# VH-VL binders against NAD kinase (nadK): the designs that were tried, part 152

Target 1, 268 residues: NAD kinase (nadK), of Syntrophomonas wolfei subsp. wolfei (q0aze0)
Amino acid sequence: MKIILVNNRFKENTEKKAQEIAGQLSALNVEVIIDNGLDEPYAGTVDFIMVLGGDGTMLRAARRYGQRAIPVLGVNMGTVGFLSNIEINELAEYLPLILREEYSLEARMMLEVAVFQQQSLLTRVFCLNELLLRSNSPRMLSFALEISGQKLEPYRGDGLIVSTTTGSTAYSLSAGGPIADPQLDAFIVTPVASHIINKRPLVVSPEREISLHLLEEREAIIGIDGQIKMDFGAENRVLIKRAPHPLLMVNLKAKPFFTSIDRSLQRQ
Key: E = the ipSAE of ESMFold2; O = the ipSAE of OpenDDE; V2 = 0.75 times the mean of E and O plus 0.25 times the DockQ between their complexes.

## First folded at step 13 (VH-VL)

Design AA134 (from AA1 with light chain S93R; framework fv_bermekimab; at its last look DockQ between E and O 0.80; V2 from the best seeds 0.00; counts 0 for: pae E 3.1 > 2)
Fold by ESMFold2-Fast, scan of step 13:
Structure AA134 (fold): chain C 268 residues (1-268), chain A 123 residues (1-123), chain B 107 residues (1-107)
Amino acid sequence: as target 1 above (268 residues)
Amino acid sequence: QVQLVESGGGVVQPGRSLRLSCTASGFTFSNFGMHWVRQAPGKGLEWVAAISYEGSNKYYAESVKGRFTISRDNSKNILFLQMDSLRLEDTAVYYCAKDHLWFSRSSYGMDVWGQGTLVTFSS
Amino acid sequence: DIQMTQSPSSVSASVGDRVTITCRASQGISSWLAWYQQKPGKAPKLLIYAARTLQSGVPSRFSGSGSGSDFTLTISSLQPEDFATYYCQQANRYPLTFGGGTKVEHK
């Protein structure tokens, strides 16, 4: 068995905890690869991915490894979130189940984001939560949204979010998007501070292709899962579609989604 | 540098067929939707047909539907318009035109045009 | 089919004049309208798309406005090279349709 242990090198004590866990796994004849945020993801075959941290660390793991159809377990190390399944102090209790492959998997769709400069592909990125287009100046954007060849009325405002259902509780929620059942496959398209009255979030089939481009020269950026940022101008275009593989999330412990979000909304 | 050159126009008799070609250079032809637009002598512009950048979607004006067929060869950078059952009202200069936006399945406007090829009828 | 009606059919103007051309769609087309310039014996040239987005290389004296069904092309200070026929064209849905054209000619 080979396990990738993903941690956040910028979070205090995570490296020490990762080494401790790696030692425990090695004692059980498990080969461990530690990924603490280096540019290059591990390229070899892997049986399981264990993510030590909060939602941000899980988003990075999903971007790096989510397309490999490998089970991914979120282990929380302090900051509460939606993407972890167990707490770090519960790991010893659940290790035998992990090693015996006695767990269920939950498939979560991902986005495939292709960014072009003129007609040249600049980058192709997979992400779990969302793509954000936003203004990088006080001036609002004017941009076109195309859904499978259908042009909507141009958007004017601070930007737009194209989210997965998993991302419905992230930035899309803050921008007024709906809370979506993560078991549902759909794109959620949420305007950011639209200056056009009655621009509503859209829920769109995951079989459709979404594209964005600016209609006026503006300073804008695109953000992917809140972790990758790129300049975006009138000469750029983004194409978004469902990624080929969903992220396979490990369930060892019941985490009722709707009661969890209900409690979170009461605290907001 | 960016150019579209039409060919294949000429004098025909009603009911006959004619095939127009449009050769593209100076841009990546396979990235753009393409159009045929015609203009009868002394009259305005009339959109005729369009084809998506991959060739899978084709669109026609009602006046030519069932008689004209648009196609493309992305390996040779050539756009075609096969015109069957030609009528006197098909008399026009035929322009090929490139859509503005790459990798779009919609139309935003036609930013590059050829010089046109004349289709007319013998008496 | 969406019908595009341009007015006026022709306008006589002098260099330096402000010229306004209007285009009306028979149905709502959002902002999906393009404007073209055509000189005698030449192919059309794209000036504006998405109702107000100026095509690269087009002088700033050209501007577009409108949404829905009513659209305007304005030339703020007519230059000698601007005497031409202008066409609007809806890109909202197939089949695409052009307006009848507006000829801008010398007084």
Scores: ipSAE 0.743, ipTM 0.882, lowest interface PAE 1.2, mean pLDDT 91
Fold by ESMFold2, look of step 14:
Structure AA134 (fold): chain C 268 residues (1-268), chain A 123 residues (1-123), chain B 107 residues (1-107)
Amino acid sequence: as target 1 above (268 residues)
Amino acid sequence: QVQLVESGGGVVQPGRSLRLSCTASGFTFSNFGMHWVRQAPGKGLEWVAAISYEGSNKYYAESVKGRFTISRDNSKNILFLQMDSLRLEDTAVYYCAKDHLWFSRSSYGMDVWGQGTLVTFSS
Amino acid sequence: DIQMTQSPSSVSASVGDRVTITCRASQGISSWLAWYQQKPGKAPKLLIYAARTLQSGVPSRFSGSGSGSDFTLTISSLQPEDFATYYCQQANRYPLTFGGGTKVEHK
C-alpha cells in the first residue's frame, strides 16, 4: 500500500505529527509520500491520501489529487473544519480499517476551471469550494455570465462567486448565498456587492457550462478556493464545468452536517 | 488577415437547389459560431441561420426552416448552406459571418463578414 | 420571433450633427443588442455589441445606450464617412432578428 500524507509546511505541529505517522506506517510496511506543499505533487500510483490539518489543507489536497479518484481522509488536528472525518487522537483506532480498506466513500463535486488568454488556454485548475471573480481596482466590473449558451443580464458590481455545494459554507455564504447540502451536485452562483440589487444567488444544474468575461476593460482577479490568484482582464475568458471526477472523501465516522448548523444558529 | 469568402451563388430556376460555401482563413474557425445573413436587393438585412462552433446546434429563420440546412467542416474551415426548394423570395446577396466571441454557444454580434454571393433567378 | 422596430426610417443630416437612432424590441432582450453600419455594396460592419460596448476600431463618437426593449445609437458629431444605413439586431435568443434599418443621408 502506498499513501500520500498531506500537511501544511507552515504549521510545526502538523509537520511533527506527519513525521510520527509516517514512521508508524513505515513500520507496517506502508510506503509513505509526504506532501507538505513545497514540492510538485507526487505523480506515481497511490492507494490513499491522508490529510492532516484543517479545511485549507484539504482544499490543496483536493486541487492536487482530487481528479485521480483516490480515497482522501481528513484528519482534524484541532482546527474545526467541515472537511475532516476523524480526530487525530482517533487515528490509531481507525488505522486497521484504513489498511483493510473497510470504509465508505462520499463523493464531493469539484469545479473544472479553464482560463483563456485570447483564444489560448492559459491554465486549467480544479477546485473544491469556489471560483471568485473580483475587481482589482476602485471601479466596479461589468461582466457577462453565460450558462449553457444562455446569457443573463450583464452583472455590475465587485464580482461573482461560482461555488460547489461544498463551497456554499465558504465565501459564497458571506456574500449572501444559501447553505447547501454537500451531497447535492450543483453550482451556486452568488453576486458580490451587485450594483443591480435584484440579482439573486442562483442554484444551477451541475450539467451546465458556465462562462465569464468582462464587457469593459478593467483590472480583475480570478481567485480559486481562496488559495490561487490570477490576473483577469478584457482579453481573458473563464469556462467552468463540473470536474470529471469528484473528490472521494473517506467516511469512517458519521459526521452530522445539519445538527451542527442548527447548534450554531441557536447560539446567536 | 481574417477573411471569409463565399462562393456557389448564381442564377437558378425556382424549385431547384443550390449549395453555398464560405471558406475561412486567418483565425481558428472551430472556435467561433457562424451565421448566414441575406439581403434582398434594396432591402434590409435578414438573419438566415446559425451553427455553433462545434457544429452540434443549428438554428434557422422561420422563412427558411425545412428548406435550408447549415453545416460546417471544421477540419477544412468551410461553412455551408444547402438551399433546397428555392423560391423567388430567396433572391438575395448571402453573407457568411463570424460571431464575435470564441468558445461561445451564444451570439454577441457578427464581427467579420464575407463579401457576399448573389443568388438570383432566371425567368 | 422578436420584432425589432427602428426609427426613423431615414434622417437627413449634415456633417457635425448629432444623430440619434432608436430601436425597440417587441419583447425584453436585456442588453443583448448589436448595432451595424452598412454602406452600399459593402458588407455590414459591427459597431456596438451588448447595447453599449464599442467594437475595436470604432470611433468614440459612436455610443449605444438602453436596456430591456428600448435602445439608442448616437453619433455625437457626424462625419462624412458616417453616411450609411444602420441596423440594430437582437442577440438575446434565436432566431436572431434585425431591425428594418435607418438610412443616414446627406442633406
Scores: ipSAE 0.480, ipTM 0.776, lowest interface PAE 3.1, mean pLDDT 90
Fold by OpenDDE, look of step 14:
Structure AA134 (fold): chain C 268 residues (1-268), chain A 123 residues (1-123), chain B 107 residues (1-107)
Amino acid sequence: as target 1 above (268 residues)
Amino acid sequence: QVQLVESGGGVVQPGRSLRLSCTASGFTFSNFGMHWVRQAPGKGLEWVAAISYEGSNKYYAESVKGRFTISRDNSKNILFLQMDSLRLEDTAVYYCAKDHLWFSRSSYGMDVWGQGTLVTFSS
Amino acid sequence: DIQMTQSPSSVSASVGDRVTITCRASQGISSWLAWYQQKPGKAPKLLIYAARTLQSGVPSRFSGSGSGSDFTLTISSLQPEDFATYYCQQANRYPLTFGGGTKVEHK
């Protein structure tokens, strides 16, 4: 068995724990690779990914490895979030199950985000939470939203979020989006401070394609999972569709999502 | 520079066929939907047909449906309008026009136009 | 089909005048309306798309407003080169349709 431990090099506690766990796993004849974000993603084949940290670390892991259909376990290390399954102090208890591959998987839809400039592909990213388009000035944006070739009313506001159901409890929620069942595949399109007061979020089929482009020359920014940032102008276009592969999240411990929402949100 | 040049217009007899061509240059032709728009002498503009950038979707005005066929050759940067069963009311200058937005299956407006080619009838 | 009705059909104006042209759609078209300028013997020129977005290179004296079914093209101060025929066009859905045109001519 080969396992990647994903941690955050900027968090010393996760780094130390990663080393400790790596030692323990090695003693059990498990090959371990540590990914603290310093280097490029490991290109070799692996059987399991263990994410040590919070939601941010999980998002990074998802972007780096999510397309490879590898089981991903979130191990919380003292943070509050929605993407961890077990606590660090529970790892010893569940480790035998992990090694025996006695766990269930939950498929979480990811976004495939393609950003274009003058018809050329700039970047393609798979992400677990959301894409954000926002103004980079005090002025509102004017941009077009297309869903499966259908043009909606032009948006005027600070921006727009296109989120997965997983991402519904992230920035989309802060912007007034609905909380979505993580077991549901869907896009959530949430306006950010729309000039239209009653502009409502949209729940969109994962079978549809979403595109965004500015209608006028304004400075804007694209954000992905709150970790990737790039400039976005009138000559850019973003296409969003369901990623071809979901993130396979390991479910060792059943968590009642809806009954824990209030508790989780209050802690954030 | 972005340019569209129509050709193939002329004088025809009613009931006959004519094929118009539009040659594109200065832009990636295959990335844009294209349109034909006509204008009868002294009259307004009338949309005739559209074709998606991939060529998979075609749209026609009711007045030409079943008689006109829009097509494109992306390898040659050419837009075509096959006009069959021509009628006197088809007399017009025919413009080809480029849709505004690339990779869009919707129209936002036509930002580049050709000079037009005239189709008239001998009676 | 969506019918587009322009008014007036013609307007006489002088240089420096404020000119307003209206376009009404037979049904709601959101903001998907384009405005064109056409001079005699020339192809149309796109002025505005998405009801209010000025096409690149078009002077700022041109502006568009409206949404739903009623739209307006405004020339704040008419210039000599602005004498032409103007057309609105709905881009909401196929078939695309144009207004009847408005001729702006010398007073």
Scores: ipSAE 0.740, ipTM 0.886, lowest interface PAE 1.0, mean pLDDT 94
ESMFold2 (binder alone), look of step 14: mean pLDDT 92; pTM 0.948

Design AA140 (from AA1 with light chain L96F; framework fv_bermekimab; at its last look DockQ between E and O 0.71; V2 from the best seeds 0.00; counts 0 for: pae E 3.1 > 2)
Fold by ESMFold2-Fast, scan of step 13:
Structure AA140 (fold): chain C 268 residues (1-268), chain A 123 residues (1-123), chain B 107 residues (1-107)
Amino acid sequence: as target 1 above (268 residues)
Amino acid sequence: QVQLVESGGGVVQPGRSLRLSCTASGFTFSNFGMHWVRQAPGKGLEWVAAISYEGSNKYYAESVKGRFTISRDNSKNILFLQMDSLRLEDTAVYYCAKDHLWFSRSSYGMDVWGQGTLVTFSS
Amino acid sequence: DIQMTQSPSSVSASVGDRVTITCRASQGISSWLAWYQQKPGKAPKLLIYAARTLQSGVPSRFSGSGSGSDFTLTISSLQPEDFATYYCQQANSYPFTFGGGTKVEHK
């Protein structure tokens, strides 16, 4: 059995804990690869991915490994979030189930995002939550949205979010988007502070292709899962489609989505 | 550098066929949708046909639908217009034109045009 | 089909004049209108797309406005090289259609 431990090197407590867990797994004849985010993703075959940290660390793991159809377990290290399944102090209790492969999997759709400069591909990334286009100045944007080759009326405002159903509780929610059952496959398209009063969030088939480009030269950025940030101008274009594989999330412990979101909304 | 060159125009007899070609150079032909637009002597512009960048979607003006066929060969950077059952009303300079935006299945406008090729009829 | 009506058919103007050309669509086309300039014996040149977006290299004296069914092209201060025929074109739906053209000629 080979396991990747994903941690955040920039948080001192997670690095030390990753080393302790690696030692425990090695004692049980499990080969361990530690991914602290500094190197290229591990290229070899692995059986399981254990993510030590909060939702941010899980988003990074999903971008690096989510397309490989490998089980991914989120282990919370203290920060409350939606993407972890067990707490770190529960790991010893659940480890025998992990090693015997006695768990269920939940598939979560991902986005494939391709960003172009003129006709040249700048980057192609996979993400779990969303792509954000937003103004990087006090001036509103004017941009075109295409859905499977259909031009919608131009958007005027601060930006747009293209989200997965998993991302419905992230930035899309803050911008007025709907809360979606993560078991559904759909894109959620949510305007950010639209100047046109009747622009509404759209829920569209995950088989659709979505594209964005600016109609006026403005200072804008694109953000992916709140972690990747790139300048975006009139010479740029972004293409979004469903990623080939969903992220396979490990369920060891019951964590009902609807009661969890209801509790989160009441807490603030 | 970026250039479109039409060929294949000439004098034809009514009811005959003619095949126009448009050779592209100086840009990545396969990234752009392409159009044919015609202009009768002393008249305005008339859009004729369009083809998507991958070649799978084709569109025609009602006046030519069923008689004209647009196609492309992305390996050779050539756009074609096969014109069957030609009529006197088809007399025009035929331009090929490139869509402004790459990798779009929609069109916003045509930014590069060829010089045109004349299609006319013997007395 | 969407019919595009341009007015006027021709306009006589002098260098320095403000010239306004209008284009009306028979149904709503959102902002999906392009403007072209054509000089005698030459192919058309794209000036504006999406009703108001200037094509790269087009002088700022050219501007577009409008949405829905009514659109205008304005030349704020006509230059000698601007004497030409201008066409609008709707890109909202196939088949695409052009306006009849407006000839800007010397007074």
Scores: ipSAE 0.742, ipTM 0.884, lowest interface PAE 1.3, mean pLDDT 91
Fold by OpenDDE, look of step 14:
Structure AA140 (fold): chain C 268 residues (1-268), chain A 123 residues (1-123), chain B 107 residues (1-107)
Amino acid sequence: as target 1 above (268 residues)
Amino acid sequence: QVQLVESGGGVVQPGRSLRLSCTASGFTFSNFGMHWVRQAPGKGLEWVAAISYEGSNKYYAESVKGRFTISRDNSKNILFLQMDSLRLEDTAVYYCAKDHLWFSRSSYGMDVWGQGTLVTFSS
Amino acid sequence: DIQMTQSPSSVSASVGDRVTITCRASQGISSWLAWYQQKPGKAPKLLIYAARTLQSGVPSRFSGSGSGSDFTLTISSLQPEDFATYYCQQANSYPFTFGGGTKVEHK
């Protein structure tokens, strides 16, 4: 068995723990690769990914490895979030199950985000939470939203979020989006400070494609999972689709999502 | 500079066929939907046909449906309008025009137009 | 098909005048309306798209407003080069349709 431990190099506690866990796993004849974000994603084949940290670390892990259909376990290191399954102090208890591959998987839809400059592809990213388009100035954006080729009313506001159901409890929620069942595949399209007061979030079928482009010459920014940032202008287009593969999240411990929402949100 | 140049117009007899061409330059032709718009002498503008940037979708005005065929060759940057069973009421200057935005599955407007090519009839 | 009713069909104006042209759609077209300017013997020129977005290079004296079914093109201060025929066009759905045009001519 080969396992990647994903942690955050800027958090010493996660780094130390990663080393400790790596040692323990090695003693059990498990090959371990540690990914603290310093280097490029490990290109070799692996059987399991263990994410040590919070939601941010999980998001990074998802972007780096999510397309590879590898089981991903979130191990909370004392932070508050929605993406961890077990606590670090529970790892020893569940480790035998992990090694025996006695766990269930929960498929979480990811976004495929493609950003273009005219015909040229600038970047293609698979992300777990959301794509954000926002103004880079005090002025509102004017942009077009197309869903499956259908033109919606031109949007005027600070921006727009296209989120997975997983991401519904992230920035989309702060922007007034609905909380979505993570077992549901859907796009959540949430306006950010629209000048139209009654502009409502949209729940969109994962079978549809979403396109965004500016209608005016304005400076904007694309954000992905709150960790990737890039400039976005009139010469750019973004195309959002359901990723071809979901993130396979390991479910060792059943978590009551809906009954825990208030608790989780209050902690954030 | 972005440019569209129509050709193929002329004098034709009713019932015959004519093929118009529009050569594009100065932009990535394959990225844009294209249109034909015509204008009868002294009259207003009439949309005729549209084709998606990939050429997979074609749309026609009712007045030309079944008679006209829009097509494109993206490798040569050429838009075509095959006009069959021509009628006197088809007399017009025919313009080719590009969609405003690239990779759009819907049109927002036509920002570049050719000079037009005249189709008239001898009777 | 969506019918576009443009008014007036013609307007006589002088340089410096405020000129207003209206376009009404037979059904709601959201903001998907474009305005064109055409001078004699020339191809149309795109002025405004998405009802109010000014095409690059178009003078700021041109403006568009409206949504749904009623739209307006305004020239705040008419210039000599603005004498032309103007057309609205719905871009909401195929088949696309144009208004009948408005000729802005010298008073």
Scores: ipSAE 0.522, ipTM 0.818, lowest interface PAE 1.2, mean pLDDT 93
Fold by ESMFold2, look of step 14:
Structure AA140 (fold): chain C 268 residues (1-268), chain A 123 residues (1-123), chain B 107 residues (1-107)
Amino acid sequence: as target 1 above (268 residues)
Amino acid sequence: QVQLVESGGGVVQPGRSLRLSCTASGFTFSNFGMHWVRQAPGKGLEWVAAISYEGSNKYYAESVKGRFTISRDNSKNILFLQMDSLRLEDTAVYYCAKDHLWFSRSSYGMDVWGQGTLVTFSS
Amino acid sequence: DIQMTQSPSSVSASVGDRVTITCRASQGISSWLAWYQQKPGKAPKLLIYAARTLQSGVPSRFSGSGSGSDFTLTISSLQPEDFATYYCQQANSYPFTFGGGTKVEHK
């Protein structure tokens, strides 16, 4: 059995614990690949991914491995977030089930984001929470949103968020979007400080294609999961679709989403 | 250089058919929606038809619906207008025009136009 | 169909004049309006789209304004090459429609 152990190199306690867990797994004849974010993603065949840390570490794991249809387990080492399933002190209890593949999977939709300069593809990235388009100057943006070829009235304001349901509790929520059940597949389109009075958040079928471009020359930024940043200008356009594969989240311990909402949000 | 060249106009009899062609060069034709626009002698512009960049969506002015068919061949960079059941009021210069925005099934404006081809009638 | 009413039908002007052309839609079209210039025997040329966005290569003396149903094209200081006919066009919904045109003529 081969697993990837994902940790955050900037949290020393997490690094020490990752080494300890890798030793325990090696003693059980499990091959372990440690991903602390410094190297390219492991390209070989892998059976399981274990994420040691909070939601930020899970977001990086999802971007690196989410399209590979590998089970991903979130192991909490601190404040309970939205994406962890078990606590680190419970790992020994659940490890036999992990090795025997006796767990269920919950699928979480991801975004496929393609950024263009003129007609040339610059990059394609996948993300779990959201794409943010935001002004990079004191001036507001004027931009067009298309949903499956349908133009909406132009947006004017600080920007726009296109989020998954998983991302509904992240930046989208702060911008006034709804909390969504992460078991639903949908886009949530949330304006950021819109000056157009009738621009409400939209919930959109995951089968739609979403496109954004500026209507006036302005300095803007595209943000991905709050962790990747790209310049965006009048020569650029972004296309957003549902990613080909969802993130497959391992479920070992029941964690009721609705009864835990307030507790999880208090870390916000 | 971006260029559109119409052809296929001429003198016809009412009730007959014509097929107009528009040859595109200097840009990636398959990335853009296309339009036909006509202008009767001494008159203003009249939008006729549009087709999406992939060719799947087609739209027509009410005056030509059911009589005209827009199509495109993206492998040959050619836009077509099949004009059936022609009427005297179809007398015009016919322009082909390119949408401004790439990879869009919508239209914001037509940024490149051909020089047009004239359709007129014999008695 | 959305009717586009353009005013005036003609303008007599001199080089250096400010010229204003208006366009009214029969129903709301948001900001989805384009302006074109056409000279005799020539194809139209796109000046402005999305009501206010200046097409690349178009001189800054041209500007557009308006939203909803009322729109304006302004030429701040008329040049000799600006004598032409100007058309508005709604791009809000199919079928697209043009205004009747405004001919800007030398006095």
Scores: ipSAE 0.504, ipTM 0.798, lowest interface PAE 3.1, mean pLDDT 90
ESMFold2 (binder alone), look of step 14: mean pLDDT 92; pTM 0.948

